# Ledger of designs, part 7: VHH binders against Dermatopontin (DPT)

Target 1, 183 residues: Dermatopontin (DPT), of Sus scrofa (Pig) (p45846)
Amino acid sequence: QYGDYGYPYQQYHDYSDDGWVNLNRQGFSYQCPHGQVVVAVRSIFNKKEGSDRQWNYACMPTPQSLGEPSECWWEEINRAGMEWYQTCSNNGLVAGFQSRYFESVLDREWQFYCCRYSKRCPYSCWMTTEYPGHYGEEMDMISYNYDYYMRGATTTFSAVERDRQWKFIMCRMTDYDCEFANV

## First folded at step 21 (VHH)

Design bb1 (from z3 with H32Y D57S)
Fold by ESMFold2, fold request of step 22:
Structure bb1 (fold): chain B 183 residues (1-183), chain A 123 residues (1-123)
Amino acid sequence: as target 1 above (183 residues)
Amino acid sequence: QLQLVESGGGLVQPGGSLRLSCAASGFTFSSYAMAWVRQPHGKGLEYIATISGSGGSTYYSDSVKGRFTISRDNAKNTLYLQMNSLKPEDTAMYYCAKRYEIFGHTIDYFDRKGQGTQVTVSS
């Protein structure tokens, strides 16, 4: 559980638990178990607790045909106070999140934990609706069809509401190598 | 690693019977509900039967109710589907699935791109 944002792993609940991985204002680092990817994101908003959110995640194993991850990394930081768009580089799939809260801006910076699956590449990509649907609401994004994998997200931030909406980028993965020798 | 391996499919005449098996490994089999899912060629997926971890509760879609029986042997980590009175519309690739409970929702895991087991009902 790499995530020394000053908040060690003992602040996690179990990945399948309905509990929250963080308290308000608390930094966190969440990684799916090896060979698993994020399939659900849940969050509640607390205006009176720093206009921040508590988060939870769930993971599931990738199908056998996708194989084992060959490489995993933390993607570059998406800075607090900005709207952003990011997918995992190198055709990676999202297998975790880490984040720090900044009181001075009442917002968080974000990183994806990304894992590459050999030379497989994404296709048939689509973007979810906004989560939450309205600023300040609970969000509950669940992949009802596990045939899609989270690749990243685009976010918008409201300075008035001090909250962030997410649209997750979901893709299928090929059964064949689509790139030249992991280049 | 989690593994689900289907077998027992084949060619059968209308009105015939087949028994499908699903060998499970890489998880505590008795702790999870399981399902059978089928995909007719060129069609979408159909969830046809489910069974609780203990085997005490079952559910069947209307398309197979009364003809198919889901069962499990927790000592052998094996899920079964007894298919009787088979019809041409039962022709499909069959997969077994592990049910996850995630944030109050059920999500089924199976390898859609895996081999499955083909059932063909034809004269």
Scores: ipSAE 0.515, ipTM 0.767, lowest interface PAE 1.7, mean pLDDT 86
Fold by OpenDDE, fold request of step 22:
Structure bb1 (fold): chain B 183 residues (1-183), chain A 123 residues (1-123)
Amino acid sequence: as target 1 above (183 residues)
Amino acid sequence: QLQLVESGGGLVQPGGSLRLSCAASGFTFSSYAMAWVRQPHGKGLEYIATISGSGGSTYYSDSVKGRFTISRDNAKNTLYLQMNSLKPEDTAMYYCAKRYEIFGHTIDYFDRKGQGTQVTVSS
């Protein structure tokens, strides 16, 4: 049931110009421009449209001290209906999202697009509060501190509310190369 | 690749003047508001001046108002900060920042680790 993704880059704009990357019940693939990482996530919930969410993302360039991305890849898929914890492998940073909707569970599967910057290592990691604060609410997470980068997330799914809450994993990155991977 | 390179800092006596420059590349310079921020050693960041993309609007913090002037040359992709009547409390690392509007919020991009120009005011 989980095949290869073939979603072209699409951005949907409603009359409010919120810049949603998807319509309800449809899949999407979002990638930051080269050398940029995700710094903000916005989402609204629609119970009438299959208990689904529309998503929007914002990216910003990484600091010069971090250098150019050495490699980018798609991580393993996080299945719909399941709670999961995932960080980018190889000390990568989140630079995009891919998702498709599953009617059978009224939920989405998720896949991170990750970029590695040389052999930099994460440290001083922490998890954000839950987004949204409550199931069914609007989600608006913005990172205002550029010393920290999104490495991944952990999510919970309510079979009753048919919605997910997210905690984002934020880390600092060394300004030197290390020999450790997936730390 | 987006780059911001600050220059013009140095050691000056109280009451002296300096002119900082920020060379920008990798983006459409005139389309973005820019700002100057500074960080004294061991202290937090202070936003001291902002300028609109066109240069038509400027804002200054109370700490530098009347002494500092922010300007830009869009043809040269350069941001400036003219600092007059410098005081010891102006001693800090100075950074130029590119302003973003994200989901209705203003966010500034700059690199604390690899950029900046040191200004030291001392007798």
Scores: ipSAE 0.328, ipTM 0.654, lowest interface PAE 1.3, mean pLDDT 89
Fold by OpenDDE, last read:
Structure bb1 (fold): chain B 183 residues (1-183), chain A 123 residues (1-123)
Amino acid sequence: as target 1 above (183 residues)
Amino acid sequence: QLQLVESGGGLVQPGGSLRLSCAASGFTFSSYAMAWVRQPHGKGLEYIATISGSGGSTYYSDSVKGRFTISRDNAKNTLYLQMNSLKPEDTAMYYCAKRYEIFGHTIDYFDRKGQGTQVTVSS
C-alpha cells in the first residue's frame, strides 16, 4: 500500500527491519504468489550467528503476454558447502526459494521454486554481477528491467569467509510458444 | 489476475487532444500509485506522469508538463491521461503502469509486449 507521495521516489537501503523470511540458522521456504516471479533478492550477513544470512525477496506479476503459469515445482537440492550452477528446468522461471542451514559447514543448501509458462522459451540470457560484491557484505539485487526474468543462479562458497557470492541468470522470454521443452 | 487495459489512443493532428484511459483490475487500485509511460517506436521507455494512490500527488516529466494531466477515479478503477497540445514527438505507444516499491526502489508493472494504446500525432 502507498500513501501520498511525490515523484521521483527516494531510493533507500534499510536492512534493519526488512521483513526477513528467516532468522539466522533457520530454514525457510518462500514462494511468490501465483503468477508472480522473483524480481529482487536482499540479504544481510551475520558472522556471529553462524556466519549466516537473512534473506528477503520481492515478486512481481508476469506480463499478460506470458499467460498463466502452467505448472510449478521445486528443483533439486543444491548442497551446502558446494559451488553450484542451476537454472530452472523446462524453461521455468524462479518463483521462490527454499533453504536449510547446516552448522557443520556454516552454509546453506538451496532449492529453486520454478514455474513454467506455457511453452515460452528463454533467450538473451546473461549473468548479473556478484552479490554481494564482497563476502560478508549486504546484498541487494533488483531487476529493474521487467523484460528479463530470473532463470537461475550461480554461487560460490568461501570456506575462509564462510559466505557465498551469487550471480543471477536473467533471460528474456519469447512471446510465443517454441518447440524446445528445455533450452 | 492483474490486468491493465489501455484505450483512447488514435491519430490526431498537431495541437489536438486525446484522453487515454486505463482500466485496472485484479488488485486494490486505490492502494497503489499509477503511472503513464510511453515508448516511441525504436526508442526507450519514457516515464511521463505519476499519481499517488489517493490522487493527492502528481508528477510530470518536463516533456509533458503543462500539456498532460494525469488523474484517477478509484471508484471506477480507472486511470486517465488528458493529453492537450499534442506534438509529433508525442507519438508513441502509451502504457499505464502499476507502481511497486521494492526495497525502497520504484518498479512499474506493465506489459510492453501487449496492449498499450498507440498515439500518433501527425499533420
Scores: ipSAE 0.374, ipTM 0.691, lowest interface PAE 1.1, mean pLDDT 89
Fold by ESMFold2, fold request of step 22:
Structure bb1 (fold): chain B 183 residues (1-183), chain A 123 residues (1-123)
Amino acid sequence: as target 1 above (183 residues)
Amino acid sequence: QLQLVESGGGLVQPGGSLRLSCAASGFTFSSYAMAWVRQPHGKGLEYIATISGSGGSTYYSDSVKGRFTISRDNAKNTLYLQMNSLKPEDTAMYYCAKRYEIFGHTIDYFDRKGQGTQVTVSS
């Protein structure tokens, strides 16, 4: 659609490695390196730039006991303008994000990049607080407890603020294959 | 394909000494700060010692300060913990951790469900 320009990613000149993966209004696709999962999500809101956000992400390897990913895929799309709830299918963990901006609704569509870790299963799941805490604020979600992995998110959207709050779904993973558990 | 393999634990008498080792592979060892963490049975994790990538800076928790010494050999990709004057409360599973700095925050990589190395101080 009109206004969806593909701008190259630009690195800041003199500062820390705080580069954003996208310009405002720019679509992007971010994947963690193989065997890594998303552990941090950062974002800044710009009302004057289409009520959009620039994003950045960080990844870390999964623990040795979780093993290597057996399959990775892009999850079903979550349409712009909608509130939604989604977790990775097939017990996958979030290892990336993909998004396009739509000027007509001043909002983005979203997809998770998901990776399955053999036959390990999620458990003890919980939902983070809102990110951002208030519409229009900076977002800085860090998974300090490395025993929890991002499984997906739920979002709410404000038509007035034209911004989206996220709650991330965080779960532990079993240290055994689910098929071999005894009662 | 990061690996952190702890060893050197065992059964010792109070007042005794042990030296733990952590063999690291799958990353540039000298580029990362490392830590020792322990988990006493049925209790939470305790971060006990940290060392910078070069080995030039160290930190110790109050529970081990003056008794334990963290060190590293960057040529051998090995982290060490020299434990002296061991006490029964030092009984725990010990893990080594690779320290990440992400967006100005510290996140430690280690396998909480891994083997670790058990230290048991009897009596």
Scores: ipSAE 0.510, ipTM 0.767, lowest interface PAE 1.8, mean pLDDT 86
Fold by ESMFold2, last read:
Structure bb1 (fold): chain B 183 residues (1-183), chain A 123 residues (1-123)
Amino acid sequence: as target 1 above (183 residues)
Amino acid sequence: QLQLVESGGGLVQPGGSLRLSCAASGFTFSSYAMAWVRQPHGKGLEYIATISGSGGSTYYSDSVKGRFTISRDNAKNTLYLQMNSLKPEDTAMYYCAKRYEIFGHTIDYFDRKGQGTQVTVSS
């Protein structure tokens, strides 16, 4: 459905700090390998390079008891220049990110790549602290808890600093069959 | 698909021994450190032993040091835990875990909601 959002520069599967998925001002599309979800988000800010960020991600397989993803999709666009709150629809887990940069607003639009695990529902959801902790700082978010999965994020945008802070929404998944939508 | 399958648990008397195995598939086994993790009923997780990818370095929690031995056979993609001098407090569900190094941090993969292997130490 959504094709070339972010005009990929190169897809990297890098577990080090020197494999950024984008240059400043460039769009990108990052997807975890099949059956994996995002567990880490790293970013560095460059004020003189369009008040933009380079990003990197890491993925891990979901546990066998969660099963295989039944469908995956790109979620609705979160427009540049706005604060937003979004979780994956249909109880999906975040398995990727897609973004385009807009010079006119010095900001990016965002989409999550979401994957659904049939008959498993999110619960015990919580929100991380701000990433970065202060505008302009590096972001280094690592999910250390093997039982929590990223469901989405809320962001705040500073028009003065031209930077965005993220709080990631993290949930457990049931170990029994559950079919409640939008849990 | 990555799989970790534990076996070798059972009911044993205090002072007895058990040998746990973990069959690994779906990844290059020798490239990753592995761990044994246990969860006593109604308690939190305890990381009890870790072994490097080559098998050259091992580490143990104080609660099991001197009694348990972690080992691996990289040709058979199998992780082991030899458990001697078992005590009632060793009663738990045991899991093996694959250790990921992500951006300089460690994150362990295992399926706590999977089968595991139960060790019960009682008279």
Scores: ipSAE 0.509, ipTM 0.767, lowest interface PAE 1.8, mean pLDDT 87
Fold by ESMFold2, last read:
Structure bb1 (fold): chain B 183 residues (1-183), chain A 123 residues (1-123)
Amino acid sequence: as target 1 above (183 residues)
Amino acid sequence: QLQLVESGGGLVQPGGSLRLSCAASGFTFSSYAMAWVRQPHGKGLEYIATISGSGGSTYYSDSVKGRFTISRDNAKNTLYLQMNSLKPEDTAMYYCAKRYEIFGHTIDYFDRKGQGTQVTVSS
């Protein structure tokens, strides 16, 4: 991205977006470029246009000390109509999202695109607050602290609102090799 | 593959000077603002200087204004920090950072666990 930001910024400047990765009720598949991970999730809800969300994502390269991803995969599906909790298996970091809408349950199924970084392990994990804060609101999750990486999420589904609230699971990664899987 | 490699640190007496360099690769250097950040031992990060992609705008924290000069050579993909009148409180690990603008917010890329370049100012 281009930026002539001559100041450190504490607040949002008026800067327009290019668009969303999906139309309402449309399926989508989003992957970060190789060697990058998701650092931002944006979404808007349109009750009138199908009670569904349009999504957008942004990625940044991982730090040099973390190295290149050794393997990447689509994690198993989280079925529509369910509340769920999932992290990337095998100590992976979230590098993408895939989703399809199912009219039979008026909800979406979800998959993470996950990438492993050699034998590095997550630690000091925490969970964000709810995104959105209330059903139907806009969602704008930004990972300002680039020392934390998205490992997964937990969600709650409201059949009445046809919407989900998300909490993202954020972890640091070791700068040394370890032999265990983590959250 | 994006890389930022810092160099030029060392041991310097108070009042001395150093010139730090940051070799950048894997992106269009002139398209992005860059920054220098430092981390004193056992303390948090301090953003000390920023320069626009063109080099036309520079900004400094109060702690270094008038003593440090940020510059860039877009033909060599290199960011610089000229450090004059060094003080003991300038002792820190120094990192260069690439500024990303994401959904209207600024996020700085740098490798906090990378090598950096150590500056030590001691009598």
Scores: ipSAE 0.517, ipTM 0.766, lowest interface PAE 1.8, mean pLDDT 86

